# Designs tried in a protein design chat: VHH binders against D-aminoacyl-tRNA deacylase (GEK1). Part 3

Target 1, 317 residues: D-aminoacyl-tRNA deacylase (GEK1), of Arabidopsis thaliana (Mouse-ear cress) (q9zpq3)
Amino acid sequence: MVTLIVATTADPASINPAAALLAMPGWTAGPILPPDIKSFSNKQTRVIQHDRSIVKEDDLDLRWEEATGEVVDEVIFLSRHTAVSNRPALTVHPIGVLHLKDGESPPQGGKPGWAALPSTRIGPWFRLLKKMAEAHGLVPEFEITLEATHHGPITNKPTMFLEIGSTEEYWKRQDAAQVMALLMWEGLGLGGSEEVGKWKSETGKRKVLLGIGGGHYAPRHMDIALKDDIWVGHLLSGYSLPMEDPTQTKTTPGENYIGGNWRQSIKAAFEATKASFPGGEILAHLDHKSFKGWQKKAITEFLAEESINVGKPNDFT
Short names: E, the ipSAE of ESMFold2; O, the ipSAE of OpenDDE; V2, 0.75 times the mean of E and O plus 0.25 times the DockQ between their complexes.

## First folded at step 1 (VHH)

Design a12 (framework vhh_7yz9_2; at its last look DockQ between E and O 0.01; V2 from the best seeds 0.00; counts 0 for: pae E 26.0 > 2, placed apart)
Fold by ESMFold2, look of step 2:
Structure a12 (fold): chain B 317 residues (1-317), chain A 123 residues (1-123)
Amino acid sequence: as target 1 above (317 residues)
Amino acid sequence: QWQLVESGGGLVQAGGSLRLSCTASGFTFSSYAMGWYRQTAGNEREWVAFIYSGGSTTYADSVKGRFTISRDNAKNTVYLQMNSLKPEDTAVYYCAAQTYSSDWETLSEYDYWGQGTPVTVSS
């Protein structure tokens, strides 16, 4: 079982952290995967580098397994983060394309209505990244944050993205790249220390955050994720919860029917989160300010019908 | 402020032993590789020993088998156990921390340096 780290050679926010990691001890050259993907090995970790769009290069985990015979345990993507605000950021997030219906074409990879298995390391590595960024003088210049679940590529094993944002000036910052490399070095235990963020269902805190509502940077859910030893699954922003306003609906089903893909989004995110955290206690945390009364009522009733437990901040202890 | 403080130096007879300590503050010690270096008057610093964040070690040929580097992450401390000391081991010994390394012998790649602790080995 190997951890697959994926870098894109044309993206400085991807290749620079990968290069910084590869400069640390213990790496050996690995095979070149079809068509021209270079690889490197260190203990349980494999780094691959390719020159194509990272969000559209599907099934790299399965392709590694086919080429090498090694089973992939998890996938970590290194990527740039682009934001309209242009604020510098270091981010961690799960992937999925929950708002689209079957037949729609995702512009940034993945497939409609799908949520990848979230990496169990998202919460623990977010907290570790925050500490490392502070220690290396990147805060307050860089915001250290989670992102809501979005985009592809398609993966079949637990996945997360590590990103540097939000403009070219910051994508190429070498101090940020070094902090990301240290995160991976320490988090994967490559120097011999105990790794960070492995799920063990029989020990420790087992509460898993499923975020519902809020904006792209998940501000209300981030307060929960900063608590010690809280695990993080999918984080559904408002754009992943399309709900049709019942006063404007053209449908004729019963008067209390709320259209849109929001039910399917919640189900897909919950099931993927559950699959990544066997034996975990998944608690849906609602960003109440994100919802009108009719939306919150519909979501709360659906969660109850699906036996998905709701957690308030104090339930995450 | 980030700081490294060496201690444990002094005067010792040839064949004797010393244990140097270097205590760190102001950075995430467990994430850093640590090195020991030494400098004699009028010469450049030379590498002595290196320990990766995960605990694996490497040594300069002149000290291999006599010196042992170790770390205690709970105490933010790296140690250099120096046995079978020779007069040529006389130097000021420096502790250094390194975030990113392509070659531990390259001095400009170290992020933090200590003030040094003198070791004198008498014949």
Scores: ipSAE 0.000, ipTM 0.080, lowest interface PAE 26.0, mean pLDDT 84
Fold by ESMFold2-Fast, scan of step 1:
Structure a12 (fold): chain B 317 residues (1-317), chain A 123 residues (1-123)
Amino acid sequence: as target 1 above (317 residues)
Amino acid sequence: QWQLVESGGGLVQAGGSLRLSCTASGFTFSSYAMGWYRQTAGNEREWVAFIYSGGSTTYADSVKGRFTISRDNAKNTVYLQMNSLKPEDTAVYYCAAQTYSSDWETLSEYDYWGQGTPVTVSS
């Protein structure tokens, strides 16, 4: 029952937050995960360091369990973020590859149609990160934001990414790396405080956000995620919801069929979210401004068919 | 050679304040993260506060809101401002320094430790 933190030496936005965390008290050298992955231990936290792509080293959770006999509860990845805007940002996101069809090769790891179990910490740690970034003078220079579900690696336990962006100048910022280390230190209770964002089976009624639509940074879903006591599962950007106009693509005359893998994406994201939050109340929130009328109708009908409850912002309380 | 010299300890009544100082020599202070630890008789040394080279801080739960760590890189000095002192804060307080290595595989131990400064809080 350990939290596995994964860093790669290939990425300054990965290795620098890891180094900042390891500079804090209580770390000891741990076993080498074959073939040559270094590890460090502090209480119930394990930091591993490799030199490969952060998004393509699959099954590190299972590989850790096999090598050590320890059960992995969750995986946290440290990574760079890139954006066409080149704006500095600190981000948190779940992972999965829902924008590709079966048979397509994922350039950033994972596999088509797959959604990882989302970390229960995403919502609570997004709120904590925003407070810490403000307290340590990174705001407004750094945007503090969620990202929609994207890329790998393949994992089997609840997973989140913590990222520093968006250019090489910002990937190397030591103040950003130090704030990410403080987020992990406080969030995991390494200084003796209560951990932030642990889900328990005896947890009472808790609302879990499943985001449907919108841009990569989930702007309308973020407003909900900023509310106290709201948990966050998968966030499906428009690129994960390809919907083909039925007047252009229908294959059977007279049938109202909307092509694309959008149904599969919603179902995969919902099932993974449900698995991470047993007993949770999952509410789908639609970014209505991202959809045409026929798309909103189709999505709403599909959610009803799958017994996925829909919530408006005011329902998340 | 290197030194960390603590000062500012002493006897104070409950509810009072003390400022501890730790002055470094013999190494490039501005490159090091600094921590404060304390030890009571018969117990292991416990962490109190930490400050990175850039100034970002964190604290043990027992002292949050009462203690403030700060540094002055021009003076090679780290400070611990202790307010609202309690009898259970009675301990010997130690200053410690640690740098990030390019080979971070060896980060399990602090590079430098001071000799300690005693703090006694009377009821």
Scores: ipSAE 0.005, ipTM 0.467, lowest interface PAE 10.0, mean pLDDT 86
Fold by OpenDDE, look of step 2:
Structure a12 (fold): chain B 317 residues (1-317), chain A 123 residues (1-123)
Amino acid sequence: as target 1 above (317 residues)
Amino acid sequence: QWQLVESGGGLVQAGGSLRLSCTASGFTFSSYAMGWYRQTAGNEREWVAFIYSGGSTTYADSVKGRFTISRDNAKNTVYLQMNSLKPEDTAVYYCAAQTYSSDWETLSEYDYWGQGTPVTVSS
């Protein structure tokens, strides 16, 4: 089984970390993935490079498996991060397009209602990245953050994005690229150390965070994610939870029905999280601040109906 | 990992003043609403004051006009200035943090609690 690291030459925040990683010992040239995707090999890690948008190359995991016969365990995408704040940031996050309905076209890849399997490494690597960034003097200039899911490409295996943000200046930062490379190097155990973030179904702490609510950045969920041995699945911001106000649009079947794709979104996120963490205890954490009263009520009731456990910060120990 | 540590409690005479502090660590303090509660032996914790992440405040009627809750996000600290103290204010004072849903009086809505600081007001 192999880990795919996906980079694009079209983005300095993608190709620079990849290049930094490839500059480390042990890499050899690999096969070309049709039609023209270059690859490199080091132990159980593969780096693949294309020149298109990072969100437009779908099913790279399956394509790799078909081309090489190797089984793909997970996919790590390298990309730039954009934010209206323009603040420097390093981010780790799962992907998906949970907010859209069938028939809608996602602007940034993926498919409507889709939740990728979250990489089990999201939590552990988030913590590791924070430590590394601090050690290498990137903090406090760079914020180390989790990010809510909201884009493609389509994947079929556990997936996460590593991103450098948030402006062109920072996308090109070599020190940031180096830290990301070191993260991958250490996290994947390429240097001989134990890899970080592998899920062990029968050992260790088994609590998995499903974040519900908040903005694109979810500081309250991140507080939980900073705890040792906490695993992180999906984070559903308000963006991913479209809810219709019952006072504005009463849709059938009744006065208490809250329309919108939010139910499907939660369910998809939960199922994907569950699939990535077999045997894990998934706890939904609600960012209460981000919800109106009627939203909170609806979500709480739905979680109960779906037998999804709700946890407060103290439950994540 | 998270911690709330109260300080500033002690013995004070009736009519006197105390300033309690509660310092937070291990969570994004600025994103949380903070509250003060107090508890006497044999009783439930009583809500005292609440401050939103944005700085808006509300108080229990029993302390309104005498107590002031404030926060310094740069110091990750919430304060309770207690003026015109009365013997009835004698209690262990607790600070608490919540991802507030505008329900400041419900104990279960708070995510984090301090260990408390004792305040004794002598007659």
Scores: ipSAE 0.006, ipTM 0.232, lowest interface PAE 11.4, mean pLDDT 91
ESMFold2 (binder alone), look of step 2: mean pLDDT 81; pTM 0.815

Design a13 (framework vhh_surovatamig_d1; at its last look DockQ between E and O 0.02; V2 from the best seeds 0.00; counts 0 for: pae E 9.6 > 2, grease 25 > 24.2, placed apart)
Fold by ESMFold2-Fast, scan of step 1:
Structure a13 (fold): chain B 317 residues (1-317), chain A 124 residues (1-124)
Amino acid sequence: as target 1 above (317 residues)
Amino acid sequence: EVQLVESGGGLVQPGGSLRLSCAASGFTFSSYEMSWVRQAPGKGLEWVATISGSGGSTDYVDSVKGRFTISRDNAKKSLYLQMNSLRAEDTAVYYCARETYYYDSSGYSYFDYRGQGTLVTVSS
């Protein structure tokens, strides 16, 4: 089983961390996949490089399996991050397009209503990234943060994005690229250390965070993700939970029915999270600051109907 | 200051052709993927096509594949959309968009900048 790391030459925040990783020992040239996707091999890790949009090259995991016969265990994407604040950041996030309804266009890849299997490494690598960034003098200049579930590409195996932001200047920062390379090197055990963030069927601390509500950077969920031994699944920002105010809509199935695709979003995120963490204890954490009373009531009732357990911050221990 | 200015829209008959242009300024044009997105009357935004910074890679929504061609001229800092075999359902305001991912107080966006748009009406 292999870990695919995907980079694009179109993005310095993608190709520079890949180049830094490839400058470390043990790499050999691998097969070229159509259309002209170069690959490099080191132990059970494969780096692939294309020149297309990072978010629109679908099914690279299945395409790798078809071409090589190797089973893909997970996919890690290297990408730029942008923010209107122009603040420098190093980020980690799961992917999916839960903020769009069926029939709406997905400009940044994926498909409406879809959530990828989240990488088991998100929580453990977020914590490791923060320590490495601090150790290498990037903090406080770079904010180290999670992002809520968003964009594509379509994948079939556990997936995460690692990003450098937020502007052209920061996408080219070689010190940030080196820290991202070190994260992958240590996290995947390429230097001989134990891998970080592998999910095992063995007994141990197995609480998995499913984030519901809050802003794009998941500030309240991130506080939980900073706790040791906590795993992270999908993180649904408020934009992925459209809830129609029942006072503004008087349509079926009743006058007080809460429309919108929020139920579909929660269910998709939960099922994908469950699939990535077999045997895990999934706890939904609601960012209460992002919801009105009627929204919180509807969400908690739906979670109970779906047998999704709710956790408060202190339950994540 | 980042600016994107579209032109080339107008009224055309079904089966006709139009070429849309977008003039970019205020940023390193070749460093960004660029897209065309559209909004039909009473509908949401629909992504149409994307082109890589180098121009070497393109992608399209299924409904326009084989009919539309996205291209760019990095020296002129211009983005183009050649639209052939136009259909009534292609009627929309077309926006030039710079592809990035950002979040602000209004929510998540797939594009940090869009132009004002250019109207394409396909009718006889």
Scores: ipSAE 0.013, ipTM 0.436, lowest interface PAE 7.9, mean pLDDT 88
Fold by OpenDDE, look of step 5:
Structure a13 (fold): chain B 317 residues (1-317), chain A 124 residues (1-124)
Amino acid sequence: as target 1 above (317 residues)
Amino acid sequence: EVQLVESGGGLVQPGGSLRLSCAASGFTFSSYEMSWVRQAPGKGLEWVATISGSGGSTDYVDSVKGRFTISRDNAKKSLYLQMNSLRAEDTAVYYCARETYYYDSSGYSYFDYRGQGTLVTVSS
């Protein structure tokens, strides 16, 4: 079983971390993934490089498996992060396209209503990244943050993105690239240390965060994710929870149904999280401040209906 | 300052051809995927084509596949759209757009800069 790291050559926030990682000892040239994707090998880690859009190159995990016969355990994508705030940031996040409804075409990869399996490494690596960034003097210039699910490509195995942002200037930062490389090096145990973030259903704490609500960076969920031994699944921002205001859409008096694809989004995210963390205790955490009263009520009721446990911050200990 | 300036639009008969150009400045051109988008009269903005930063990969909306070709010259910081076999339904203002994905208060945007556009009219 191998970990697949995906880099794109045209993106400095992608190729620089990859290059920094490949500059470390133990790498050899691997096979070419058809048609022309270069690869490198170190122990159970593979780095692949292509010049396509990182969000549009689908099924790289399956393609690798087919081409090499190796089983892919997880996929790690390296990418730039862009934000309107233009704030420097290092981010970790799962992927999916839960904000789009069926029939819509996602411009940034994936498929409507789809949630990728979240990498089990998201929580642990987020914490590790924070420590590394601090140790290397990147903080407080860089904000270390999680991101909500919001794009592709399509994957079939546990997946996460590691991103450097949020402007062109910061995409090119070599110190940030080095820290990302070290994160991967240490996190994957390439230097001989114990890998970080492997899921063991039979040992340790098994609480898994399913973040519901909040903004793109999900600060309230991050507070939970910073706790030791907390695992992180999907994070669904408000934009991934399309809900129709009952006061605006009521056609029949007394109707309490809240329209929109928010139910499907939560369910998809939950199922994907559950699949990545077999035997885990999934706890949905609601960013209460991000919801209107009627939204919170609807979500809470739905979670209960679906037998999804809700956790408060103190439950994640 | 990021600038995108389109040119090459005009009036053409059905079945004709046009080549659009976009001159980019104010950013590292090769680091960005670039796209053409268009807006027909009375319609919303429609994505047409995208090309990778290196130019090695392209993508098209189905309606233009086989007819349109997106290309770029990174040395000249230029984006091109070769349009062949033009149809009346291709009539639109065509925009050069820098592709990215970022979160804002309304969600995420996929194009952060776009030119003023060039009008393509396909009519007999």
Scores: ipSAE 0.085, ipTM 0.550, lowest interface PAE 3.2, mean pLDDT 91
Fold by ESMFold2, look of step 2:
Structure a13 (fold): chain B 317 residues (1-317), chain A 124 residues (1-124)
Amino acid sequence: as target 1 above (317 residues)
Amino acid sequence: EVQLVESGGGLVQPGGSLRLSCAASGFTFSSYEMSWVRQAPGKGLEWVATISGSGGSTDYVDSVKGRFTISRDNAKKSLYLQMNSLRAEDTAVYYCARETYYYDSSGYSYFDYRGQGTLVTVSS
């Protein structure tokens, strides 16, 4: 089974970490996949390079399997991070298209209302990245953070994004690219050490974070993810939980229904998290400050209805 | 400052052709995928076509395949859309859009900059 790492040649936050990784020992050229996707192999790891936005390359895992006969175990995308704040950041996040603004069409790749299987490595690699960034002098200049679940492409195997942000100056930083390469090198065990963040049947009793609410950088959920041996699934920001204000919604008399796609977002994220962590104890952690009272009540009632356990910070041990 | 300026729109008869242009400035043009999106009167935005930073890969919405061609000239920092065999349903304001994934107070978006648009009207 192989790990597929995907890089975009025109994105320095993508190709520079890939190039830094490929400069390490053990790589050989692999096949060229349609349309002209270059590949490289080292042990169980495959690096793919192409010039199109990676969020639009649906089913790359299946296409690799069809072209090579190798079963893909997981997918890791290398990408730039962009934010209005322009704050330098090194980030890790799961993907899904749980956000759809009225009047906008998503680009090709992914589909509205869908959440990928989250990589089991998100929590452990976030912690490892934090340690590596500190050891290499990137902190406090770069924030080391999770991001909430967002964008595609569609994948069929556990997936995560590793990103460098948030401006072109920082996307090009070679020291950041080297740290991302070291994260992948050590995390995948390519230098001979034990890999980090693989979910195995004997670890199926551990706690898995499902983040509900908060902003894009998930600050309240990061407190949980920093704890030892905590695994991370999906992280749903406020933009993935659209809830219609009941005072401004025309409703059938007598109903207490709260509209919006928030239920579907929670269900999709929960089921994908559950599928990635067989036997894991999934605990929903609410960023209570991000919700008005009526929103928190509706979410809490829905979680109970769906038998999704809520975890307070101390429940994650 | 990022700037995208569309031109080339106008009135054309069904079956006719137009070529849209977009002049880009204020960023490293070749580092970004670029798209054309359009908005028909009273409708939402529709993605039309995209082209990779190098120009080596393109993709199109099904309704325009075989009729529209997206291209770019990285030396001139320009994006183009050649529109042939135009139909009434192609009537829209066409925007040049820089593809990136960003978030702000309104949520997460697939495009961070769009131009002012250029109107294409296809009518007898």
Scores: ipSAE 0.021, ipTM 0.506, lowest interface PAE 7.0, mean pLDDT 85
ESMFold2 (binder alone), look of step 2: mean pLDDT 80; pTM 0.800
OpenDDE, look of step 2: ipSAE 0.047; ipTM 0.525
ESMFold2, look of step 5: ipSAE 0.011; ipTM 0.390
ESMFold2 (binder alone), look of step 5: mean pLDDT 80; pTM 0.802

Design a14 (framework vhh_gocatamig_d2)
Fold by ESMFold2-Fast, scan of step 1:
Structure a14 (fold): chain B 317 residues (1-317), chain A 123 residues (1-123)
Amino acid sequence: as target 1 above (317 residues)
Amino acid sequence: EVQLVESGGGLVQPGGSLTLSCAASGFTFDDYALAWYRQAPGKKRELVAGIYSGGSTVYMDSVKGRFTISRDNAKNSVYLQMNSLRAEDTAVYYCAKEGSYYGSGSDYYFDYWGQGTLVTVSS
């Protein structure tokens, strides 16, 4: 039972946090994952290092299990974040490609209609990252934020991305790399402290956020994720919820169907979230400011049909 | 529903100044970053300047010190003040609203773009 941390030498925002982590005590060289992927071991953590795109190396969890016989519990990816606004940021997010239709090629890995199992650590580590970044003087220069579910690679175990953004100058920041390494070190209990963000049977009645709507940085869902004891599953931005206006599309006589893959996106995100949080109380939170009246009605009716409970911010306690 | 409308383009002499305006509607303006892009004939669109929801700014190296981006959240507007204009600044200028990020070396995706305003710097 191991945690895989994946880094690529092609990306300074990936390899520098990995190098900072590996400079801490207790690491030993591990086996080569065929054909050429280096690994390092510390307790139940494994760092693997390749030289390819971080979002296109699929099934590294299954490939590790096949090569070593070890069972993988989770995957943590270290990556750069890019933004045309060039906003400096430290981010945490679940992965999946719910914004593309069948037949569309995903430029950043994954496959259309797919959502990875979200890491149980997303909410707890987002809160921890914010505290660490503040303690190390990175705030307000770096925005500490969640991102909505997006891109690959394809994984089979609970997954999250930890990113440093948004430009080459910021990808190379050693203070940011050190904070990410400290997050992993403390979060995984490598120094002997209790791990942060493990889902246990005694936490099964806790609230799990499923975010519906809003922008890429999930600002209104993020307010809920900052509350103590809240866990975070998938976060569906507006681009993952395409809804065709039935009054502006060609309809059959007597039919007023709302097209788009929004139902499939919600169902996939819900099922993946449920699988990561057995026994958890999953509440869907709608960013109402992102939706027209007809969209809100359709979404809430669909959630009721699927027995997905809806929560307002005050219900997350 | 979402709409971005650029204005303020025109013909200007080298060394001159021009202010572009972008009027936005149909979304919660203060929650999103806005950007100015430009596209010269035969070239790809490129980011000129961006402004975060909190008001901090970024610029393309060739315009730093010459251009200033600003926003007025009460008026749902973003502006680009262009000083010391050069022939190389000739382009159609587009206002864009923050959309999506696709991570790991991909560029930021914008959900909505304006129709553009032409800036010609010529003697």
Scores: ipSAE 0.006, ipTM 0.236, lowest interface PAE 9.7, mean pLDDT 85

Design a15 (framework vhh_8pnl_2)
Fold by ESMFold2-Fast, scan of step 1:
Structure a15 (fold): chain B 317 residues (1-317), chain A 123 residues (1-123)
Amino acid sequence: as target 1 above (317 residues)
Amino acid sequence: QGQLVESGGGLVQPGGSLRLSCADAGFTFSSYDMAWYRQAPGKERELVARITSGGSTNYADFVKGRFTISRDNAKSTLYLQMNSLKPEDTAMYYCAATPIYDSYEDLTQYDYWGQGTRVTVSA
C-alpha cells in the first residue's frame, strides 16, 4: 500500500512543495509512466510529477496501480488556491463535484454528482498544518483553513488537496512550500516518527464530521475540526445544496416537495465519508445560520430518514 | 445564541464624522471575522468593511480612504470610524459576525447580525 503525492510543474504552489519534500533524505528515482510522468520513492510514499492541469488528470491512482502493480492507499494533491479576496492562505480540502447536474460540464474537473472518498488525514493534518504554520511565522499573514468539497480530478482512493493561495506572489512563497513539505514529511512519518491521521479499525469511539451547509471555507465546521481526535469527511457548502423554495414552485396540493439535488448531494457525501472511515461514528453538523427554517426542517427530516446521526458542536468529543 | 448591539449612529452634516460601535453579548468575539454592512433606502444590503480575527482589513471601494474599521478583542467591541461623510452614506448600518473566513456566498457566512444603527447625512 502506497501514498501517492501528485505534483505538476505547471503550478509553483505544486512543484515547489514537492521539490522541498524531495530535497529531504531517502528519495530514489522511480519509474517514468508514459508519456512523461516522473516518480520518486521513499518508503511507502511515491511522488509523481506531471506537467498538466492538477484537477483534470483523472484516475492517477488506478494508472499507477496498472503501471507498477503497487496498490494505492491514498492520494494527496499539491495545488494552488485562488480567491477573489486575494488573501494568502494554506488550505486542506476533500474533492467532489456535487453542485453540478448531470450533463453540466465540470470546469475544474471531476464529474457531476460525484464525491471522492475523503482522506482520513484531513482533520489531523489541518490541525498539524496550523501548528507548523504558527511555529514557522506564517500566521497571521497566511490564513490556515479548510475548504468545502469541490472540483476534481476523479480519484478512486481516499483523497485530499493541500494548497497555497491566493495569488501568483503567494503561490511562489518558498517558506510556505517548506511548511507544506514539513507537513507531508512529519505526517507520513518519513523521518521515522509515527504517521499522523492514519485510520485504524480499532476498538473505540471515533467521531467523524460530515459538514452540512455554510460557506466555502467551512468556518463553523472548522471550529469542530480544530478539536483533538475529531476526523473530517466531506464538507458541503451551500452551493452544493441547491434547495428550491416551495413557495416559489408549483407543487401538488397537500404535498411539500423541495426540489434541487440537495438530497443526492448529502447522500453521496455521506456514503463516501462512510467508506473512508469504516467503524467510525459519522455525525452531520448543520451550519444552522446558512439555512431558512423550511430548509433546516427538510434537511433534518432527510438525515433521519437516511439514518444519518446529527451532532451539535458539543457532541464532538 | 449571541447578540450584537450597534451604537453611534445619528444625524451629521456632509463632511462630518461619526464613530460606530458594535458590542457582543454572548460569543467568543476573538474567533470571528467582523464586518459592517449598510442598507440605503431602496437599495440592497452591501458590505462596507471587514476585519479578520487577526486584524487584516478589507474595504468597499466607495469608502476607501474615508472609513476605518478596527476591533478591541479585550473589550469585545468592533468600531467603524467614518470621516468625510457624504449624503450617499445615509443608511442603516449593521454589524455582522462571520466565523473566521470568507466564502463564495458572503451573506450566508454571517452567524450573528445586529439590529442596526441609523446614519443620516443631511444636506
Scores: ipSAE 0.005, ipTM 0.167, lowest interface PAE 10.1, mean pLDDT 84

